# VHH binders against a6qnr0: the designs that were tried, part 17

Target 1, 346 residues: a6qnr0
Amino acid sequence: MRLVHLDLKGAPPKVCYLSEIFPLFRALGANGILIEYEDMFPYEGHLRLLRAKHAYSPSEIKEILHLATLNELEVIPLVQTFGHMEFVLKHEALAHLREVARFPNTLNPHKEESLALVTAMIDQVMELHPGARWFHVGCDEVYYLGEGETSRQWLQQEPNSKAKLCLSHMEAVASHMRARYPTTTPLMWDDMLRDIPEDQLSGSRVPQLVEPVLWDYGADLDLHGKALLVEKYRKSGFSWLWAASAFKGATGVNQSLTPIEHHLRNHLQWLQVAGSVPADTLRGIILTGWQRYDHFSVLCELLPVGIPSLAVCLQALLHGDFAENVKARVENFLGISSLEEMSFRR
Short names: E, the ipSAE of ESMFold2; O, the ipSAE of OpenDDE; V2, 0.75 times the mean of E and O plus 0.25 times the DockQ between their complexes.

## First folded at step 4 (VHH; framework vhh_7ubx_2)

Design a6 (at its last look DockQ between E and O 0.72; V2 from the best seeds 0.00; counts 0 for: pae E 6.1 > 2)
Fold by ESMFold2, look of step 4:
Structure a6 (fold): chain B 346 residues (1-346), chain A 120 residues (1-120)
Amino acid sequence: as target 1 above (346 residues)
Amino acid sequence: QVQLVESGGGLVQPGGSLRLSCAASGFTFSSYAMTWVRQAPGKGPEWIATIYSGGSTMRDDSTKGRFTISRDNAKNTLYLQMTSLKPEDTALYYCARGYYRGSSWPFDYRGPGTQVTVSS
């Protein structure tokens, strides 16, 4: 499977624009969309405070899903439930749920109200996504976990560790999903799991509840290290894994390559990783298109600017390489005279 | 065994006041957000107000200024103070634990409700 990540943070596309680009995604080789809502979801009731002024309406969400169906694009919704919770925890009414009182990044996993909050968010999103086969619950970059008052006290008890704390919250969220939506499989970003030893992972319930998404957006991947990580996850009991690349955003560390060159290399590297792991290991790849890294960051390039990169990356994945014949197909498809102009733009 | 029991409803004239109570048991009351919801004859549930475990409140715009939610954690009791009552406020009022989950699952737990009737 090849999913395009539709990051709605900060600048949601108009539905009419999506009606134009969903056919393009399909024609380029995508067969799914990962929709990351943040505050663009029309939360109701006492969750209304989470909703941005310009969030989609319920009818607009239904239209987007209809457009996805018409273009044979499976939809996976994404709702953050651990880290990246600034859009929730910035509100004074919910600030008591912060892991660290000063920082709105991370949900306090010790409070019963924390789990109640994120499960209510999931339930409202699932109301508009009936029949979803996967649901991404985030859980990436859980900054300052273990540094809150309650966590520090809890960690002083000899059997407790930060890994146990992390896995406990992941298990609680995933268990809710599996109990309420038994045909829906939770996805989680893998970064918080990477440093957890195999015996701790296998000793938890998480491998039986979720499918992790291994993300790395670099132009150069540690192929051997990725293969070892995949083997660790498989031995830990995870039945399926996903890969995640980037077609826009996530290039700020190395500026020696143009954005398109960077992203193309990232995808070609993930193809090499896929060839280095056992068959039936990776369920699919998510091509991420970060619009905003977190709630308080400035915007990255907007989706329309990233379309040439997406076309290059999808076609490279579809054809297994990016030789001159594939490059020419992309140039003709996009109606441009040369990808070299775009590939070397700074 | 979560239990929520509402009381304090009754018949009142337009412009009158009532104070509803909700006695909670079977869970750590102080750790949960608590909510008042009403359901008028022939209508679906309508969210009125929520008080978070940290003490902050949120109210629906239609009753803003007339209804006040509060809690007493020592007594495990949720309150709704209603003033300036209108005939349109006639409904079954129930308390609920937690967050609104969507139209198919409004709340995890609710009480049987207390009837408020506003008539001349």
Scores: ipSAE 0.142, ipTM 0.648, lowest interface PAE 6.1, mean pLDDT 87
Fold by OpenDDE, look of step 4:
Structure a6 (fold): chain B 346 residues (1-346), chain A 120 residues (1-120)
Amino acid sequence: as target 1 above (346 residues)
Amino acid sequence: QVQLVESGGGLVQPGGSLRLSCAASGFTFSSYAMTWVRQAPGKGPEWIATIYSGGSTMRDDSTKGRFTISRDNAKNTLYLQMTSLKPEDTALYYCARGYYRGSSWPFDYRGPGTQVTVSS
């Protein structure tokens, strides 16, 4: 599977624009979309406060999903449930659910109300995504975990650990989903899992509940390290893994132009990783297209600016390299005479 | 098992007052946000107010100033004090644990409801 990540933070595309680019995504070799909603989802009830002023309507969401279906693009929604909670925890009404009072990034995992909040968010999103095979629950960059007062006290007690705390919350979120949506598999970013020992991972229920997404946006991956990490996760009990590359939004917080060469290299490196691990280990790859680094950050390069990079990356993945014939195909898709004229290094 | 039971509904004239109660059991009441919602015939669920575990409250503007949510953790009871009732307030009122989860919200997170009818 090859999924295009649509990060709706800050500069969400209009539905009419999506209707134009979805066919292109499919033609370029994508067969799915990861939609990170953040404040663009039309949450209801009390959670209405989470909406951006210009959030999509339920009708617009339905239309987007319909367009995706017409173009044979499977949709995976993404809702942050642990880290990157700024769009939720910035509100004074919900500030009491912060791990650390001064930082809106991290949810307090000790509070039942925290779990209630994120599971409500998941449920509302799932209501508009019936039949979703996967649901990404985020859980990346939980920066301040363990630093809250309750966490500090809790961590002083044996056998408690930060890893245990992390896995506990992940398990709770995933268990909710598995119970209510048995045909939907939760996905999680893997960064918080990377340094957790194999025995602790395998001792938790997380490997049986989720599929981790191994993300790395570098142009020169540690191939051997990635292979070892894959093996670790497999040994820990994860049945399926995902990869995540980047086609935009990964080379500077305020980057205005996309360095295509960098992203091409990233994808070629992931191809090498895929070739070095057992078959049927990686279920697919998510081509991430970050719009901004977090809720309060400035914008990265806009989606239209990143389209050439996406084309290059998708076609490289599809064909297994970026030889001259692949380059020519991309140029034809984009309606340009030469990719070199666009400069790989922007 | 989680149980929520609303009471206090009934028929009242415009301008009247009612106090709804919700008895909670089967979970640590004090650890959860609690919510009142209502549903009028032919309409979707409408959020009224939420009271967090810490005791702070949020309310919908449509009923703000007339409705007050409160809780007694020692009694595991949620309250909704309604004043200056209007015919438009006629609905089935539900007590719910946590936040609204959509139209498919599990019933075990919500009580059966108590009917409030405001009519001359």
Scores: ipSAE 0.703, ipTM 0.885, lowest interface PAE 0.7, mean pLDDT 95
ESMFold2 (binder alone), look of step 4: mean pLDDT 81; pTM 0.807

Design a7 (at its last look DockQ between E and O 0.01; V2 from the best seeds 0.00; counts 0 for: pae E 21.7 > 2, placed apart)
Fold by OpenDDE, look of step 4:
Structure a7 (fold): chain B 346 residues (1-346), chain A 121 residues (1-121)
Amino acid sequence: as target 1 above (346 residues)
Amino acid sequence: QVQLVESGGGLVQPGGSLRLSCAASGFTFSSYAMTWVRQAPGKGPEWIATIYSGGSTMRDDSTKGRFTISRDNAKNTLYLQMTSLKPEDTALYYCARGWYRGSGSWPFDYRGPGTQVTVSS
């Protein structure tokens, strides 16, 4: 699977634009979309406060999903449930659910209300995504985990650990999903899992509940390290893994132009990783297209600016390399005479 | 030799409609993205819309809903249907071979001489 990540933070595309770009995604070789909603989802009831003023309506969501279906793009929704909770925890009414009072990034995992909040979010999103095979629950960059007062006290007690705390919350979220939506598999970013020992991972239920997404946006991946990490996760009990590359929004917080060469290299490196692990290990790859680094940050390069990069990256993945014939295809598709003249500059 | 020739421009009243055409020759038209761009006196080029070789389109929001880009590969012709024209739409309209990146320098190898569109009461 090749999924294009649509990050709706800060610069959400209009539905009419999506109707035009989805065929392009499909033509370039994508067969799915990861939609990170953040405040653009039309949350209802007590969660209405999470909406941006210009959030999509339910009808617009339905239309987006319909358009995706028409273009044979499977949709995976993404809702942050642990880190990157700024759009939720910035609200005074929910500030008490912060791990650390002054930082809206991290959810307090000790409070029942915290779990209730994120599960409610998931439920509302799932209501508009019936039949979703996967649901991404985020859980990346939980920066301040363990630093809250409650966490500090809790961590002083044996055998408690930060890893245990992290896995506990992940397990709770994933368990909710598995119970309520047995045909939907939770996805999680893997960064918080990377340094957790194999025995602790395998000792938790997380490997049986979720599929981790191994993300790395570098142009020079540690291929051997990635292979070892993949093996670690497999040994820990994860049945399937995902990769996540980047086609935009990964080379500077306020980057205005997309360094296509960088992203191409990133994807080629992931191809090498894929080639070095068992074929039944990686389920797919998410081509991330970050719009901003977090809720409060400035915008990265806009989606239209990133389209050439996406084209290059998707075609490279589709064909397994970026040989001259693939390059020519991309150039022809984009209507340009040479990628070198325009595409590889930062 | 690559050639692009725009036509269909003229004087129209506000609220009027106009369809521009661009006749392409000297290359495999169906294999290239095509773009409409306009330039008003004293202003820089303004991107309107691009239609890719695959038929997908990208358009500037300022003209969305009013302008529609399309192509007929059999006729090697690019079109711009304009509706609800405004005085601010007055410009020289160019057909270009290429894809608009959304930023940076012009990615066009070729463009036509342009067709003038004037919207005035």
Scores: ipSAE 0.000, ipTM 0.229, lowest interface PAE 16.1, mean pLDDT 93
Fold by ESMFold2, look of step 4:
Structure a7 (fold): chain B 346 residues (1-346), chain A 121 residues (1-121)
Amino acid sequence: as target 1 above (346 residues)
Amino acid sequence: QVQLVESGGGLVQPGGSLRLSCAASGFTFSSYAMTWVRQAPGKGPEWIATIYSGGSTMRDDSTKGRFTISRDNAKNTLYLQMTSLKPEDTALYYCARGWYRGSGSWPFDYRGPGTQVTVSS
């Protein structure tokens, strides 16, 4: 599978724009989308406070899903359940659920109310996504985990550890997903798992519950290190893994590469990783297109600016390389005279 | 419409060399990644090597250093240069369009009928 990540944070596209670009995604080789809603989802009831003023309506969500179906794009929704919870925990009514009282980024994993909150968020999103085969529950960049008062007390009791704390919350969320939605598989970003020893991963229930998404957006990947990480996850009991690249955002400053050259390299590097692991390892790749890195950050490039890069990256994945003929095909498809002049020359 | 025809197989002694060819027609050869796969009797397909349309290659580590994939886009032909052949290399060798993702079901859209390579004394 090749999924395009739609990051809706801060600037949701109009539905009519999506009606124009979904056919393009499919024509370029995508067969799915990962939709990251944040506060653009029309939460209701006791969760209404999470909803931004300009969030999509329920009917707009249904229309987007219909458009995805018409274009043979499988939809995976993403709801944060651990880190990146600022849009939730900024509200005074929910501030008692913060891991660290001063910082609204991370959910306190010790509170029964914390689990109830995120399971309610999942349930509302699943109501509009009833046939979803996968559901991404986030769990990336869980900053300050272990530093809250409850966590500090809990960690003083042997054999408790920060890794155990992290895994226990991931297990609780994933268990809810599997119990309530038995045909839906939870996905999680892998960054909080990378440094957890194999014996702790395999000793938890997480490998039997989730498929991790290994993300790295660099132009040069540590291929050997990625192969070792994949082997560790497989030995730990994870059935399937996913890769995640970037077609937009997540680049360095003052590089010798243009953004498109950077992203193309990132994708070619992931192709090399995929070729160096067993064939039954990677379920697919998610091409991420970051619009806002966290709730309080400024906006990155909007989606239309990233379309040439997305085309290059999808075609490279589809054909296994980006030779001159593939480049020419992308240029013709997009109706432009040269990718170098648009993407590789400023 | 799409046709892939392998040739160059045969009987060789252990330690010998062989070059396989795959003639392609019915599609724009230079626009596709091409793959060599082998299958021994009673076993699933085994990926050997892939060469991308831009010329970059990937090879299975078990045959590393012994097998080299190449292509000639002017002749619409894919090659596999095999050296230091061993009896366990005995198999039917296929060329395929696209890249190989493992054994079991066939993960490519087209393949040829294959060419037999037999390595025995």
Scores: ipSAE 0.000, ipTM 0.103, lowest interface PAE 21.7, mean pLDDT 84
ESMFold2 (binder alone), look of step 4: mean pLDDT 79; pTM 0.788

Design a8 (at its last look DockQ between E and O 0.03; V2 from the best seeds 0.00; counts 0 for: pae E 17.6 > 2, placed apart)
Fold by OpenDDE, look of step 4:
Structure a8 (fold): chain B 346 residues (1-346), chain A 121 residues (1-121)
Amino acid sequence: as target 1 above (346 residues)
Amino acid sequence: QVQLVESGGGLVQPGGSLRLSCAASGFTFSKYAMTWVRQAPGKGPEWIATIWSGGSTMYDDSTKGRFTISRDNAKNTLYLQMTSLKPEDTALYYCARGYYRGKGSWEFDYRGPGTQVTVSS
């Protein structure tokens, strides 16, 4: 599977634009979309405060999903449930759910209300995504975990640990999903899992509940390290893994132009990783296209600016390399004379 | 007990149409993705189409545009409308609970005994 990540933070595309680019995505070799909604989802009821003024309407969401279906793009919704909670925790009414009072990034995992909040968010999103096979619950970059007052006290008690705390919340979220949506598998960014020992991972239920997404946007991956990490996760009990690359929004917080070469290399490196691990280990790859680094940051490259990079990356994945014939196809597809003219090099 | 029973197969001339049905029982049909697969003599199983519980669909390129997967949750029935049938479509057609996983693999746990479709002049 090749999924294009649509990050709706800060600069959400219009539905009409999506109608234009979905066919392009499919033509380029994508067969899915990861939609990170953040404040663009039309949350209702007590969650209404979470949505931006210009959030999509339910009808627009339905239309987007319909368009995706028409173009045979499977949709995976993404809702942050642990880290990157700024769009939620910035609100005064919900600030008490912060792990650390001064930082809206991290949810307090000790409060029942915290779990209720994120599960309610998931439920509302699932309501508009019936039959979703996967649901991404985020859980990346939980920066301040363990630093809150409650956490500090809790961590002083044996046998408690930060890893246990992290896994506990992840398990709670995933368990909710598995119970309520037995045909939907939660996905989770893997960064918080990377340094957790195998025995602790396997000792938790998380490996049986989620499929981790191994993300790395570098142009030069540690192939051996990645292989070891894959092995670790497999040994820990994860049945399926995902990869996540980047086609935009990964080379600078305020980057205006996309360094195509960098992203191409990133994808080629992931191909090498895929080739070095058992064939049925990686279920798919998510081509991330970040619009901003977090809720409060400036914008990265806009989606239209990133399209050439996306084309290059998708075609490279599809064909297994970026030989001259693939390059020519991309150029023809995009209606450009030369990719070199469009490439931004640092 | 989970049961899937295919019907609607038969002999048809090239260019003809058939509608296959799959009657499901023993589970909450509406909560599961369903898939059509086929297997021709001497060939491996081939994925045709998947329909998720919410109605979303995906198709294999080989049958895209000619075959349509649908479901009636009230009747616990899966359908495959086949049009413009070709001799190459001759195969045993199976209904399966689950979905195509990709890379020649499937994630389903039950399938029916199959219904034979033969396209011949």
Scores: ipSAE 0.000, ipTM 0.237, lowest interface PAE 15.4, mean pLDDT 93
Fold by ESMFold2, look of step 4:
Structure a8 (fold): chain B 346 residues (1-346), chain A 121 residues (1-121)
Amino acid sequence: as target 1 above (346 residues)
Amino acid sequence: QVQLVESGGGLVQPGGSLRLSCAASGFTFSKYAMTWVRQAPGKGPEWIATIWSGGSTMYDDSTKGRFTISRDNAKNTLYLQMTSLKPEDTALYYCARGYYRGKGSWEFDYRGPGTQVTVSS
């Protein structure tokens, strides 16, 4: 599976633009898309305050799904349920659900209303995504977890830990998904799981409920470390894992590589990781295209600027290498004379 | 109140052409998928084509290549250009505000009264 991540935060593309690029994604080797809605989903009822003024309509969502079907692209929706909840928790009516009262990043996992809120969000998205095989519930970068007043008191008690707190919320969300949508498998970003000991992961229900997405966007991956992490997750009971790379955004300050060179190297490194693990381990790779890191950040490069990088990365994954013949193929798909003309560093 | 009003029907000889229009009001037209449906006397409704808010289209095989669905969001108007008309195309043609129900089903929530197209020598 090779999925393109459509990050809609702050700048959702027009649907007519998607009608042009979905055929391109398929031609370049993609067979799915991960759609991260944030506030661009047309929430209704008691959740209406969550929708942005310029959110897609229900009809536009259905058109996007239709376009994906026409181009043989499987759709996975993404809804944040733990961290990155600023678009929800910024609202005064919901501010009591913050983990730390002054920061709107993280949902308070102790309140029954917190679970009710995110399950209602999931249910509305699933209403427009019937039959989805996977649903990504986020759970990345849960900043300040354990620092709220309720959490601090809870953590003073002997068996309680930050890891237990994290796993209990993940289990609650994933259990809702499995119970209500038994043919849909929850996905989660893996960063909050990486440092949890194997025995604590295996002792929770999370491995039986979700498939983790291992993300790393660096040009230089610790290949041995990634293989060990994959082994830890498998021994913990996770049946399938996913990799996640980046085709735009997330480049850091490395002065020795252009953005396209950085992203290409990231993908070639993930190919090496894939070759270092058992063949039935990775379900696929998600090529992430970050548009905004959080609700209050400035925009990264918009999607059209990232298309040359996406083409390079998809073709490298499809062919297992990026040699001169693959470079020529990308130049032909994009109608350009040389990939060097796509650099934006200098 | 959602309103859809079709026009442009009439009597035409085989091989002729017609352009149907559907004027929409009472909703944000540019945000909705729109569909043409026809119903011949004594038969059930038959889907013809859908055009989505972003401009993508889907056609039933029986009219593919002869009929073209289009929209003008600035005028809140849906069109069906019909060419090479056959007697089998005789039907009441109506527009509908349609959306995907899921599991491969098509469903609409509002429709117009229709405009009659009669293809006869």
Scores: ipSAE 0.000, ipTM 0.241, lowest interface PAE 17.6, mean pLDDT 85
ESMFold2 (binder alone), look of step 4: mean pLDDT 85; pTM 0.844

## First folded at step 5 (VHH; framework vhh_7ubx_2)

Design b1 (at its last look DockQ between E and O 0.78; V2 from the best seeds 0.00; counts 0 for: pae E 6.3 > 2)
Fold by OpenDDE, look of step 5:
Structure b1 (fold): chain B 346 residues (1-346), chain A 121 residues (1-121)
Amino acid sequence: as target 1 above (346 residues)
Amino acid sequence: QVQLVESGGGLVQPGGSLRLSCAASGFTFSSYAMTWVRQAPGKGPEWIATIYSGGSTMYADSTKGRFTISRDNAKNTLYLQMTSLKPEDTALYYCARGYYRGKGDWPFDYRGPGTQVTVSS
């Protein structure tokens, strides 16, 4: 599978624009979309406070999903449930759920209400995504975890650890989903798992509950390290893994242009990783397209600016390389005479 | 097991006041957000108000300024003070634990049986 990540933070595309680019995504070789809603989802009830002023309506969401279906793009929704919670925890009414009072980015994992909040968010999103085979619950970059007052006290007791704390919340969220949506598999970013020992991972239920997404956006991947990490996760009990690359929004917090060569290299190296691990290990790859680094950050390059990079990356993945014939195909898809004119360098 | 029991409903004239109570048991009441929801005949559930474990409150626009949600953690009790009642406030009022999870997937097992409020002259 090849999924295009739509980050709706800060600069969400209009539905009419999505109707134009979805056919292009499919033509370029994508067969899915990862949609990160954040404040663009039309949450109901008191969770309406989570909405941006210009959040999508339920009808707009339905239309987006319909357009995806028409273009044979499987949709995976993404809701943050641990880190990157700024759009939730910035609100005074929900500030009591912060891990650290002065930081709105991380959810307090000790509070029953925290779990209730994120599971309610998940349920509302799932209501508009019936039959979703996967659901991404985020859980990346959980900064300051263990530094809250409750966490500090908890961590003083044996055999408690930050790893246990992290895995406990992940397990709780994933367990909720597995129980309520047995045909939906939770996805999770892997960064918080990378340094957890194999025995602790295998000792938790997380490997049986989720499929981790191994993300790395660098132009020089440690291929051997990636292979070892894949092996570690397999040994820990994870049956399927995902990869995540980047086609935009990963080379600078305020980038205005996309370095296409960087992203091409990233994808070609992920192909090498895929070739070095068992064939039944990686289920797919998510081509991430970040719009901003967090809820409060400035915008990266806009989606239209990143489209040439996306085309290059998708076609490289589809063909296994970026030879001259592939380059020519991309140029044809984009309606341009030369990719080099768009800051492409081989 | 989680149990919620509403009380205090009844018949009241327009402009009148009513105070609802909800007795909670089977869980750590103080650790959860609590919510009032109402449902009128032929209509779906309508969120009214929520009080978080931290004490903050949120209100629907339809009831804001007229209704007040509060809690007594020592008594495991949730309250809804209603004032300036209108005929359109007539509904079955439910106490619920936690958050609204969507129209199709509302956890009804975490609500009480409801108390009837009727506003009529």
Scores: ipSAE 0.768, ipTM 0.904, lowest interface PAE 0.6, mean pLDDT 95
Fold by ESMFold2, look of step 5:
Structure b1 (fold): chain B 346 residues (1-346), chain A 121 residues (1-121)
Amino acid sequence: as target 1 above (346 residues)
Amino acid sequence: QVQLVESGGGLVQPGGSLRLSCAASGFTFSSYAMTWVRQAPGKGPEWIATIYSGGSTMYADSTKGRFTISRDNAKNTLYLQMTSLKPEDTALYYCARGYYRGKGDWPFDYRGPGTQVTVSS
């Protein structure tokens, strides 16, 4: 599977723009989208405070899902449940749920209300995504985990560790999903799992509950290191893994490559990783298109600026290389893409 | 075994006041957000107010400024103080544990049997 990551943070596209680009995604070789809502989801009830002013309406979400279906794009929703919770924890009503009181990025995993909150967020999103086969629950970059008062006290007791704390919250969220939505498989970013020893991973329930998404956006991947990490995850009990690349954002300062060259190389490197692991290992690759890294960051380049890179990257993945005939196909698609009207929702 | 029992409903004149109570048992009351939901005949459940475990409160637009949610963790009791009551507040009022999960027959983890509030001249 090849999924385009639709990062809605800070600048949600108008639905009419999506009606124009979803056919393009499919024509370029995508067969799914990962929708990262953040505060652009129309949360209701007492969770209405999470909703941005310009969030989509429920009818707009249904239209987006219909457009995805028409274009044979499977939809995976993404809701953060651990780190990257600023859009939630910035609110005074929910600030008591922070891991560290002064920092709104990480949910306190010790509070029963924390789990109740994120499972309610999942349930509201699932109401509009009832047939979803996968649901991404985030869990990346859980900064300051273990530094809150409750966590420090808990960590003083053997056999408690930061890894166990992390795994216990991941397990609680994933268990909720499996129990309530038995046909939906949780996905999680893998960065918080990478340094956890195989015996701790296999000793937890997480490998039986989730499929991790291995992300690395560099132009030069440690191919051997990635293969070893894949082997560790499989030996730990994870049945399926996902890769994640970047077609937009996440380049930093790299004066040796243009952004498109950087992203193309990132994708070619992931192809090499895929070729070095068993064929039934990777379920798919998610091409990430970061619009904003967190709730308070400045915007990266906007989606329309990234379309040429996306076309290059998808076609390289589809055809296994970026040869002259593939380059010509991309140039034709770019001509078609240049005629499309662009719109943004801030 | 989770149990919630509402009380304090009744007939009241427009502009009047009423205080609802909800006795909770079978769980650690202080660890959960608690919510009042109402349902008028022929309508779906309507979220009214939530008090989070930390004490912060959130109100629906329809009841903001008129209703006050509170809790007494020592008595495992949730309250709703209702003032400036209007005929459209007439409904069966439920005490619920947890968070609104979306539209469905019952959108919360647990609820009580409800207490009737009727506002009429």
Scores: ipSAE 0.119, ipTM 0.597, lowest interface PAE 6.3, mean pLDDT 86
ESMFold2 (binder alone), look of step 5: mean pLDDT 86; pTM 0.862

